VHH binders against WD repeat-containing protein 38 (WDR38). Designs and how they scored, part 32

Target 1, 314 residues: WD repeat-containing protein 38 (WDR38), of Homo sapiens (Human) (q5jtn6)
Amino acid sequence: MNSGVPATLAVRRVKFFGQHGGEVNSSAFSPDGQMLLTGSEDGCVYGWETRSGQLLWRLGGHTGPVKFCRFSPDGHLFASASCDCTVRLWDVARAKCLRVLKGHQRSVETVSFSPDSRQLASGGWDKRVMLWDVQSGQMLRLLVGHRDSIQSSDFSPTVNCLATGSWDSTVHIWDLRMVTPAVSHQALEGHSANISCLCYSASGLLASGSWDKTIHIWKPTTSSLLIQLKGHVTWVKSIAFSPDELWLASAGYSRMVKVWDCNTGKCLETLKGVLDVAHTCAFTPDGKILVSGAADQTRRQISRTSKSPRDPQT
Short names: E, the ipSAE of ESMFold2; O, the ipSAE of OpenDDE; V2, 0.75 times the mean of E and O plus 0.25 times the DockQ between their complexes.

## First folded at step 17 (VHH; framework vhh_brivekimig_d4)

Design yb1 (from y4 with W107Y; at its last fold request DockQ between E and O 0.62; V2 from the best seeds 0.00; counts 0 for: pae E 2.3 > 2)
Fold by OpenDDE, fold request of step 18:
Structure yb1 (fold): chain B 314 residues (1-314), chain A 120 residues (1-120)
Amino acid sequence: as target 1 above (314 residues)
Amino acid sequence: EVQLVESGGGVVQPGGSLRLSCAASGFRFDDYAMSWVRQAPGKGPEWVSSISGSEGSTLYADSVKGRFTISRDNSKNTLYLQMNSLRPEDTALYYCARDTSRYGPEYDKSSQGTLVTVSS
């Protein structure tokens, strides 16, 4: 078992994405990594070609800052959440707004799609999680249980469950198979600060990042904490599992991206100085790490692609 | 433009109390978590406390836990920090910061902060 020297993740390409009328609050990569979304304080969502850095489209419509955006798993849709208390559903190919989802009473802070892209979950400062039908735009369920704002969410790929993270420092697992009213099936406790990000692995493990500077990997089925990842010096902002679930990437507010061994809990690599603020990290299907964030005081979004830690030669 | 104006600082003896205020403008105050940050002379910024914009969940640095209380009045767009049992090591320029989902706690660099001096 050649303990291959953790290939120093080299930053291969840095692209600057400019032309925002305001600061970027959120970014998201398409599932294939070919597109990047950025949500801005100017109320617009921008679509970029990741490789070239070309602006594909600027989409207005929100009447407040865009706080969050995410692609659907199939890559055909994306959603944006805004301070205007709405979620917008967009067609990627047409660059058109399909639906305006209204129901939240305060700023919407997070959105996530179900694995089949048929449902959307949203959460925000009103402490409400709303489940939406993507096609009709109708609210299917209202999930109430968090004691404070919802800041993160992700659907399980293996079971019909939704995970939400909150400023109340808890993660709730919602079993969506149950008939309304859906009560939080399980609360995961252990963090001591805001749950800023959630990410399911392909097999159904759940990672949570927090403002307590830690990452937890959970087994939701048993409500057990498997591993705590310690090493960030600032708040964790984004996390992502590698496709093979061997690695976890995390981005913090301190210009650091870390790669972790999911089995041992060890930090394998720390990338410093890449971004002033990392907004999101993701893995491509082939195991490359994509990072988007702001570099310099100039509000520029930078996307960096690094090779998989498993490919030391490239 | 986002504006944060701190007030309430002063000179106090060890064991004394102060209440800081931060007047916020230029954004929807209730849509943001807010924080206090302090900078002691010759030191870098140190996070002190944060409060949710929704139900008021609070977070504290270990150094101030049990002594400081963060609160807010959304109707007044004002953030507060009640500081009790002050220590010399609490001497610093105190800033209020907006906890942004994008960048974490940030304070208006144009803000002058409010100086807290704890000395005998």
Scores: ipSAE 0.869, ipTM 0.937, lowest interface PAE 0.5, mean pLDDT 89
Fold by ESMFold2, look of step 17:
Structure yb1 (fold): chain B 314 residues (1-314), chain A 120 residues (1-120)
Amino acid sequence: as target 1 above (314 residues)
Amino acid sequence: EVQLVESGGGVVQPGGSLRLSCAASGFRFDDYAMSWVRQAPGKGPEWVSSISGSEGSTLYADSVKGRFTISRDNSKNTLYLQMNSLRPEDTALYYCARDTSRYGPEYDKSSQGTLVTVSS
């Protein structure tokens, strides 16, 4: 603490979750923050009630490690991606697998839902991006162009575009408005390492986090790099924009979570010391930051809540 | 059960070379990016280098660029680090990690690492 530093960004609640049969590779919060998903090396997806820490269900089906999980924006579905080369779609309320999406030739490393929750994008080690119809489970589009594995993805909330990030150190913007003969894409270059996470803001800005320890904020419509966020000492694992777009939260492969001013690029706060590695961070609609990570890979998943000092509404 | 076994360390003069190996088992090796991490005496873990699983894209810390080369042989489930032009500051315990492992030796749980000592 020094004079002028806000004291209101602090850990409010910490819960520990256990009973995984293997390492946790990914976690995701539901849109309302009431559920936490964890995807494990044991091939299962676990659902937890965030506040109580109660295990709601343990869902098997994948024949290999679960590498990534994500809720649909409407909260009715979630998806899991696996080394078994499939994506599974699950009904949240029924806790049942609705579809198994087959088509990838290698491990699937990322999934994302369109804003209307009707489409799903997936990507992985086969360097291919696949778009799927959620209702039918059929592949709609195959997008090729990346030179190495697809590691991250997100749909634009404002235009019909998909962003994908890759080990080839580029972000591709795919214009989905073109149905035939091919989907056009635009490459955003500037990172020097794997693009491990992507997040669109509500207005259509794009943040990219990388193993080069930086976060870039882009304006995809002009392909402009607006600002570069430096300060992480490890690879970046997860990023999220606040709903009002004033802040960005980021987690590294470390015990540190940072909050940034999106306009100035200054790091406003660093939370440290509770988690060994955060898997994910997210903003609630009222501006709280949720963080999930692991302290003991054999037994526990930890979840934290913090309040940003720049949004007094809690 | 995931296992990573490092070897190839030793004592070498400044300017010398060593080649480290990491034998992997218990998972499908080519579905994971792999990394080398080192920990010098009295220091925290420092990332050294990473390589992708299928196309071999490589990444290096600035302190080792041009001197170290990461490689992998997916048919042998083995990760390598060729270390040339070694300096005393390269003295550390070196260990390997896969892309789903947490940063640091505690999360490998089976890693013993391999010690590299650079001294006259």
Scores: ipSAE 0.572, ipTM 0.783, lowest interface PAE 1.9, mean pLDDT 81
ESMFold2 (binder alone), look of step 17: mean pLDDT 80; pTM 0.799
OpenDDE, look of step 17: ipSAE 0.451; ipTM 0.774
ESMFold2, fold request of step 18: ipSAE 0.519, 0.398, 0.488; ipTM 0.787, 0.718, 0.770
ESMFold2 (binder alone), fold request of step 18: mean pLDDT 81, 81, 81; pTM 0.805, 0.802, 0.802
OpenDDE, fold request of step 18: ipSAE 0.869, 0.342; ipTM 0.934, 0.706

Design yb2 (from y4 with T100V; at its last look DockQ between E and O 0.37; V2 from the best seeds 0.00; counts 0 for: pae E 2.4 > 2, unsure alone 63.3 < 65)
Fold by ESMFold2, look of step 17:
Parts: structure tokens; sequence; C-alpha cells
Structure yb2 (fold): chain B 314 residues (1-314), chain A 120 residues (1-120)
């Protein structure tokens, strides 16, 4: 059993990050990849410099385990969700808590920011999705409809819609453009297990990863399933679209990180033996893949081919 | 301190039934999905079943679908596995697990388990 989760860079570099006071539940890369957050059972969020592995800060405040953490798209804020039933908003540069968002009745398991970084969605075991104004900390809306815990969420980059994934094996698309007290939603059915991760592409396609070992790519505007990605040997933990939307990276509860062609559904690469358990994957703006999670005692550098979608000229 | 204590194992004939229990303490039971994992003699761990914290959603390995039922009583902080139509291949140490959301289906050996033996 791991007392902490070592995080590594995907592609070219592997770094070990340690000294957590409890098990790590979640990790997140900053939008530019320069910073890694880790959320821990000890109630703290840790910030790390990705290149050096240097601990930048350890932030307390939660009175229970931190279950999830995520950066705002503009990189100025991050949010943490906890078993203490709160979400905390933090200023990245000052390393200070700006807001404590109270309203959930049970553990909060996911948070996500709107593309303009002005709204935040949260969900968890109370089966409720809450929307918050980032500046004021006020709850804007309460969204009810899932039959079990909310485990994943993401905002659409193109329209004012939110996707949420649940233990009830469905993805709900909430249309936030409506003014009425009840926000309409569509249910995307097809998975047979917990929806552990969601990611919108820049053009508004939606990927969902599940404990059924599959990834589905949807067109939310038509509620249609475009393609299934099969090949993970265990549950899917995280997914990310490339910035150009040609590729999708996925990590499972194993050493495996896969890269997929979004149009054909073919698995293009499998990065084996890098991590024991991968928590998170992300694409940098230049197309590099970053992966974070638990690693075995052997550290390995990942070589990338010159065919990276955003390979920098260096 | 997080504690998980399994009980209810024993020796049973093929086709028989057993009910396993797992008493949980040291955490807010309702806020976690719970799982059963088993390890047969000389083999690695095998995920059996998971249940959400609300007692609603369940998930089963193909080898046990239709025969095993996972349940929980959140008022008693107890997880259950009802095992019917038992087969010799179900012989294993059975563990309850809290942290499969962090480690996945093959990880969680924080307890001693309870032995189930299916034989004539």
Amino acid sequence: as target 1 above (314 residues)
Amino acid sequence: EVQLVESGGGVVQPGGSLRLSCAASGFRFDDYAMSWVRQAPGKGPEWVSSISGSEGSTLYADSVKGRFTISRDNSKNTLYLQMNSLRPEDTALYYCARDVSRYGPEWDKSSQGTLVTVSS
C-alpha cells in the first residue's frame, strides 16, 4: 500500500513527489503543466513544481480528507473538494484560501470550473450538483436528477452547459442557458458502471470514462454516441483531449496510459510500466502528455516520437 | 483509525450459501463506495463486487453475477456479501475494501479477511 502517490511527467521525464501526511486521493496539473496539485487524506492540498519536484506549499483548512482538486482554466485559482462537505477556492499565486463554499450535505467528490473561470460546479454523495459564483462564493443553482453520487463533471467550452457523471452509470447534460427554476437536462446512457471522469473537447465533444473499462465519445448536442474506446484492462480513472482534438489520452487503475485516435477509435500507443496507479493525465498546450499517479520504485523516462500533435520545435 | 473487520466465512458444500459481513469504523461509512475482493490460495487478488454509498448502485464481476449480492447497512456501518450457489472456485480469503476508488479493483489489503471454503 502507498502512503503517498509519486507523480511523474508523461513523455521524456519522470519525477517523484513525496512527503504527504496521508494517502493521495487526487492530483491535477496546472494548465501550463508547471505545477502539480495533490489532495490528501490528511486534509491538505500540496503544491509542487513539476520540473524540480520541489514542494511549494502545504495548505490546510479542510477538516476532512481532500477528495478532489482542480485548477481554474486561467491558472489563477484552484478548488478542493472534501469529505468535510465543503469546497475551498484558493489563490494560486498567494497560496491562500479565498472562499469556503458550504451547502453540500455529504462528501464532495468533484469540482470543475467554467471556461471563463467565473463559475464552479461541485457534486458528491448527496446526489446534488451545485453551481457557485467564484467571485462572491454564492450558490447560483442547485441541480437535482442523478440517482446516485456525482463522481465527475466538466463544463462545455462552447455553450453554457455542464456535464456530470455518476455512480448511476449515466452522464447528465445540464443546459444552464435556461432561466426557469428547474434546469433541463439530458441523460446519456450506455455505460454500465460509475462514470469516473469526463472531459469536453475544445469543439464541445464529450468523453466519458467508466469503471466498465470503456471510454465513450459523445456529441452532446444530439445526445449521440460517436465512438467507444475499448482496451483498458481495468477501470478508467482519467481522460484528456489533445488541444487539436485529434487524440485522447486515458489512464486506468494500472500502469497503462493509452493514446487514442478520436476519429477512428484506434489505440495508437500504450505507455506501459510507467506508473503502478495513474490518477491523472493531461495535455499541455504544445501537445505533450503529462501523467501523474503512483509509480513503482523504478523510475523511467518516457520517450516520445517526433509525431506528437503539438511537438515543440526545440 | 480506519478499521475493517470481516466475518461470516466458513466451510460449505457446493451449492450452499454464506453471508459475509464487514464492520467498518474510523471513517464516515456513507461517503465511500465499498467493495469485496477475494484471493484464492496461491493466486492474486480478484475484485468481486462494489456498492455505492447510498445502497443503490452495484457492480459485479462476471464470475459472480446472479449468485452474489452486495449490500450495506449505513446505520450499522456494515457491508454484506450474500453468496449463493457456491462453487469450489469461490474458495478464497474475502476482504472488504474502502479505497478501490483510489487504488482500483486489485488493491486493498488493509484487513485479515474471512476464509470461505467450498468443498464436500
Scores: ipSAE 0.513, ipTM 0.779, lowest interface PAE 2.4, mean pLDDT 80
Fold by OpenDDE, look of step 17:
Structure yb2 (fold): chain B 314 residues (1-314), chain A 120 residues (1-120)
Amino acid sequence: as target 1 above (314 residues)
Amino acid sequence: EVQLVESGGGVVQPGGSLRLSCAASGFRFDDYAMSWVRQAPGKGPEWVSSISGSEGSTLYADSVKGRFTISRDNSKNTLYLQMNSLRPEDTALYYCARDVSRYGPEWDKSSQGTLVTVSS
């Protein structure tokens, strides 16, 4: 039972990412952590070099605000979802749009890649989840079951499942191995308000954040609620697991970012006043926390400082 | 064009009641969650309450919980806020807003809102 010395979180302002023409709605690191992707209300996706903070490219094409963006796990592609009812697939190296995925009838709010980068899922205000073939750009499946807007989605890292969170206060787990029509195999119920965000851990745990001010950590395989995280004073906007799954970061509407112990459910740190607006939080591959908000992204890095064992002065 | 027009504000004594209305146009009202936000003099905007579009789920700030009730009539494209047991600290401009993102309500700062004054 290695009583791991509670790592003191050091909060440092790392970098300022400016030049957006509107608010930043989404941020994502590349798998290698070398690139930062941001989607903006100005309808553009921005690529940044993470270390220098240099803008690499600004990509237009969407005719509405970009609501969500994410890299493929292999790092070769990224996708953006927009209020223009489309999803765009982009080549990272070329900084070019490869595909425009059309099918949604309303704003697309979320997009996620399968672990093998071969499939893409999208969801939005039309209450539909669409599964896409990344290579062909064809819609493979239409998943219907939610009763309200889909605001979040993520593929399981360990099983062929997709999780979606909706404003109907439910999380649906879709078994993609099943023959069409894919019926939501499991509905995770427990939230009492809109689900705004969800994410899988590397081991297959699922966290969901809600307007009910709580975060739930689930074991999807057993449809069991493991931990409820309470402490936010307003609705939860964004959540992210640390790479080691020891921590969960969450951003609330109150401009607070909280860091939680995933095992105990205790809030370890509350970051207040560091940013004017915090919309999204993410972890870098090395375990640092990125907080972004408003038109200007302030990157704060929270690093675990290993307390060097005080040499017992003999 | 999206329009939200607030009404129903006024002067009331502590302990009194008011009902606010928001007339919505220019969008599919029943597809959107709606919120009330208020701004007191010299203070920043404060979220008050939200209601979902289809499920009718309601949320309240702690400061108004048990006193305020949010509701909607989709057939009339109207959002309501019943305010009971009003307190001086409830004095503010009240705004109607659409919930268009996961990050919360977007209210139009150009809107005049409706003024609620609680004063003895």
Scores: ipSAE 0.140, ipTM 0.612, lowest interface PAE 2.2, mean pLDDT 85
ESMFold2 (binder alone), look of step 17: mean pLDDT 78; pTM 0.794

Design yb3 (from y4 with S101P; at its last look DockQ between E and O 0.30; V2 from the best seeds 0.00; counts 0 for: pae O 5.0 > 2, unsure alone 63.7 < 65)
Fold by OpenDDE, look of step 17:
Structure yb3 (fold): chain B 314 residues (1-314), chain A 120 residues (1-120)
Amino acid sequence: as target 1 above (314 residues)
Amino acid sequence: EVQLVESGGGVVQPGGSLRLSCAASGFRFDDYAMSWVRQAPGKGPEWVSSISGSEGSTLYADSVKGRFTISRDNSKNTLYLQMNSLRPEDTALYYCARDTPRYGPEWDKSSQGTLVTVSS
């Protein structure tokens, strides 16, 4: 088993995406990495061609800042969440809004698609998780149990479960096979601060990142903490498993992206990027790491003056 | 315009106590979770504690758990941090921050924070 030293990950390309009328709150790559989405404080979602950096489209419609956006796994749709308390479903090819999902009472902070792209989950400041039918736009379920804002969500790839991360420092696993009311069957406790991000591996492991500067890898089926990853100097903002599940990438509120060995819990590499702040990290299907972030953002500060749009880099 | 003004810092001996305050304005204070962050010399920012907007749920970094208490008075738009059993490693600039989902704690760039120095 050739423990091949992972080839030194080198940053190959840095591109600037700058046409936003406000700060970028969220970025997401398409499953194939060819398209980049950015959600902005200006209420718009932007689509970019990743390689060229060309703006493909700017989509308005939200009446408040876009807080989060994600592609569907099949790459045909994307969803955006907004402070206007709505989720919008969009057709990627047509660049058209298909549906406006209404039900949240406060800002929606996260959206995630089921593996089959048929369902959508959303969560936000109202402490509610809503499950939606993508085709009809109808709310299927209301999931209640978190004590604070929901900031992250992801569907299990192997079982009909949804994981949600909250500022109550807990992860809830929702078994969606159960008849109403869907009670969170499992609360994963261990973090000491706000959970900012979570993601499933292909095999069904769950990783969560927190403001406590740690990453936890869980086995949801047993509600057990497998590994705690320590090494970040700031709060964790984004995490992603490699396709082979051997590696985990994490981005903190720093210039650094860390790559971890999922089995040993050791940090294998710290990538010092060109970015001042890494906001999102992801793996491409071929195992490359994509990182998006912003320049000139060494410190997240409230500006008393008109904020210039933050330009994401990839 | 969002403003956050920290106060209450000073020099204390190890084992001493301080109470920090943050006056918030320019936004609906009770709608937002608030945090304290600190930055020690030569180190990056560190999250210290958070409190929810309306529920009063509190979280603490392991380094301060049991020693620090975060609280808020929404009627006064004020955030507090009671710091007990202070240690030299607690020496830092302390900032009041509005919690944001994407970027985390956001503090006022015009603010210099409040300096806490713990030394014998």
Scores: ipSAE 0.019, ipTM 0.438, lowest interface PAE 5.0, mean pLDDT 85
Fold by ESMFold2, look of step 17:
Structure yb3 (fold): chain B 314 residues (1-314), chain A 120 residues (1-120)
Amino acid sequence: as target 1 above (314 residues)
Amino acid sequence: EVQLVESGGGVVQPGGSLRLSCAASGFRFDDYAMSWVRQAPGKGPEWVSSISGSEGSTLYADSVKGRFTISRDNSKNTLYLQMNSLRPEDTALYYCARDTPRYGPEWDKSSQGTLVTVSS
């Protein structure tokens, strides 16, 4: 039964006063929302405690800008992708690099973990998708088919499939169940611009966000577009499904974060933040929404927004 | 040090053409999408067009679609905007940017723009 705004949605505003040694290109919340990663042009990944804003660590190793970072679903690992053509795999608890994954020929722009946290997908400007074994660090498969840079990716939680989004304005669904080294894929066409973000829902629906200012929700098994979410005035940067699949949060290249009803496509709320550009939005397991992004250039800080309809925080 | 230097602006009559250039240095040019952004007198910044790194996938604002053509030459680290069928409403200061308009012109050290004036 469809209801209005979720009762467990939470939004808070938090400021980080730390300085990165360069522009922040990406941020990511841990699955439980307690930690925030930031990836910087200075080649470092920074870890922050979400509530306090305390800097936990600054990790070097990349020899070029960090373009993307993401936690594993189990929260024990994170990965970083860089202009140095590598992906680094890190242990969260020890703050230590476990693997350097070499194989890409150009900047790596996206990484994603399989639901069991045992595989990692990466993609970038070389138009190649690479699958890696997390434990060994070895490349498992090379997936070719996109006509321009791969900018986004996500694993299906329900079937052994990977979605990738590209500057060629398509989403590819790669069927990893095939026994042959060649992998067959389906293309989802409909967007008119770069596919900047992808997110599977728990039941296997796929949301795609684009520089065409829209979000599409697809049923990947039938390659069908279910609904378009329109209303962002700028490019879409980040999207997330709620754990119960009732809601979708989206952040644009502006101060606006929108919350949508996934079934009707109706925008339920627009949050105007203090951010110049949001980098990411996420749902906590209990349904609270978190947003991170850059403030205006004169401050060079990361601001976060979290709001709870159940209890106000002070 | 990142530098973006725009050139090619000028005064042109309605219906005329103009070609803008943006010379880039201090970064790996083909690892970034590039954009043109314009700011008309008394108005906020307006995104005009974007192009992907090496393969030339392009995007245009509705206001310029069919009239403007974005291109790039990665061997020269140069971004171009061919502007045809110019109208008075195209009068603006034009900037190039890496990826997004909010970060490029305001936050890149060398971006000062090139002025295009369309008048009779």
Scores: ipSAE 0.490, ipTM 0.753, lowest interface PAE 2.5, mean pLDDT 80
ESMFold2 (binder alone), look of step 17: mean pLDDT 79; pTM 0.802

Design yb4 (from w4 with F108W; at its last look DockQ between E and O 0.53; V2 from the best seeds 0.00; counts 0 for: pae O 4.8 > 2, unsure alone 63.8 < 65)
Fold by ESMFold2, look of step 17:
Structure yb4 (fold): chain B 314 residues (1-314), chain A 121 residues (1-121)
Amino acid sequence: as target 1 above (314 residues)
Amino acid sequence: EVQLVESGGGVVQPGGSLRLSCAASGFRFDDYAMSWVRQAPGKGPEWVSSISGSEGSTLYADSVKGRFTISRDNSKNTLYLQMNSLRPEDTALYYCARDTSSRYGPEWDKSSQGTLVTVSS
């Protein structure tokens, strides 16, 4: 309903999260926004309580840098991907590693959970996408077709499909309903650089962010490019749709986070702050934007909250 | 310990050429995309070029496209930048960087000194 009214970011809360033993490569908010994960070059995953900034745990186990981390949609698990060629599944409540998923032959760069939290997809520099059963840890499928590293992934919330983005500048849509999905996929072409992030909207639109500094919004069922979002001066690192699909937030490899009108493609707001590199942005269920990244000079992780304009209920 | 050491800079006349090198150690080089970034005196950092760790996919800033060529030799853990048709505006301190580093900028990457390229005599 807000396509004709610019989003106004009225309130911000900034908290700092330090104590990492190395560079932070990835961060992720829990589905309810109450926890922040950070994955570090030191091989550890850190858990933080978002409101207080309290360190909840520091989990070792990976024998190489952690490249990516993500919560399951139900919030009970998280996954971490590493240069040690493994994905680890962790129990959030117990702070305990449940599974070590082995099969990749090079660094794992992305993980994503299916909407029901029962499957997990992973990809990396070996150009292979692997689909895993979360409960058993068994590899279910191997999806091949990308010509360079898999850097991003997301499951469709509406159709049993997986999107993957790659250094080969394409997005592949894998139809998981078919018995032999390894040879059946659709490629979305249009970007000219690495596809660093992907995000499905609730209705099944797909946003892709790239090192070409653009964001594309696609309709995957028709393989159609709907709109290009231009304006970032750096590579795009993270994107998120608002719950009502009116807005998209995007973080670059910089201090900048932008909010876009999905219908017009106009940039409505640019957040500039103490972030050195924004690692992730997310929308809360009530429409607030959470951003995490490193701050210059302190190398702290911070979170920011922005609130949509408040309109009277009519 | 992650280390990146740039070399190959120097003074050259407009229209000249230089080849920069970046020796990498302390990490698995072929599991990272690599970039060249430059910073002119008094200006902010500017991305120049990037290359993937596999298949050799490359990207260039518009200001250098057609003149600069990025390459890598994964067996030697070395990144290269061939700079042709140099212009005075290419004068800068050149750094190499990894794609996943939160250390975007010289104040966070104290182990790297860069290599100075000066165009004009």
Scores: ipSAE 0.504, ipTM 0.755, lowest interface PAE 2.4, mean pLDDT 81
Fold by OpenDDE, look of step 17:
Structure yb4 (fold): chain B 314 residues (1-314), chain A 121 residues (1-121)
Amino acid sequence: as target 1 above (314 residues)
Amino acid sequence: EVQLVESGGGVVQPGGSLRLSCAASGFRFDDYAMSWVRQAPGKGPEWVSSISGSEGSTLYADSVKGRFTISRDNSKNTLYLQMNSLRPEDTALYYCARDTSSRYGPEWDKSSQGTLVTVSS
């Protein structure tokens, strides 16, 4: 029972990314952590070198604000979702738009890649989830069941399932093995307000954040709520599992970032005043927490410092 | 250009009612969640209420829950706030805000003049 000494989190300002023509709506790291992607209200997607903070490219094309962006797991592609009702697929290396996915009738709010990078899911204000073939750009499936806007989506790492979170306060788990009609196999109910974000852990746990100020950790395979995390004073905006699944980070509307023990549900740390506004939190592959704020476009990295066991002075 | 114009403020006695309106232009109104934010003298901005773009999921601050009702008419590009049982502590400039991101919450347009609500005996 390795009583892991609660690692004190050291907060460091990493880099300022300040060349956006509008507010940053989304940020995502490449799988290797070397590149940062940001989507902006100005309709552009920006690529940054993470270490230097250098702008690599600015990509236009969307005719509305970019609401969400994400790298493919293989790191070769990224996708952007926009208020212009489209999803764009981009080549990372060429910094070129490969496909414009058309089908949504309203703003697209979320996009996610399948683990094998072959499929893309999108959701938005039209209450529809669309599954796309990445290579052809064709819509494969239309998933209908939510009663309000889809705001978040993520593929399960372990099973062929897609999770979507909605303003209808529910999470739907879609079994993609079932051909037609892709009926929501399971609705996770428990939140009392809009679901704003969700993410899978590496092992297949699902976390959801809500405007009800809580975070739920689910076992999707059993449709069971495992833990409810309470402590935020405002809406939960963003959540992320640590690579080792020991921690969950969450960002709230109150400019607070909280770190939670996933096993006990205890809040381990509350980071205040690190950013004027915390919008997104993520973990780097090495287990560090990255927080991005829109106002000053400042990213701060929170590193877990392992207290070296003090050698008992004999 | 995005424009939000608030109206409907005034002076009311405690226990009274007001209805605020916000006329929106320069964007697809029904694709955005909308919010009301208020700022009392000497205090920071306070979130009041939000409504989704589609069928009207609504949220309220604890301070106004049960007294205020947020609604919208997408055909008119208008946001509303019905305020009942008003209290002196509700005195503030009220602002309409567009939620630019479902994740980040309402963005207060600092260029907006807001509408003044004064609750006094």
Scores: ipSAE 0.023, ipTM 0.484, lowest interface PAE 4.8, mean pLDDT 84
ESMFold2 (binder alone), look of step 17: mean pLDDT 78; pTM 0.773

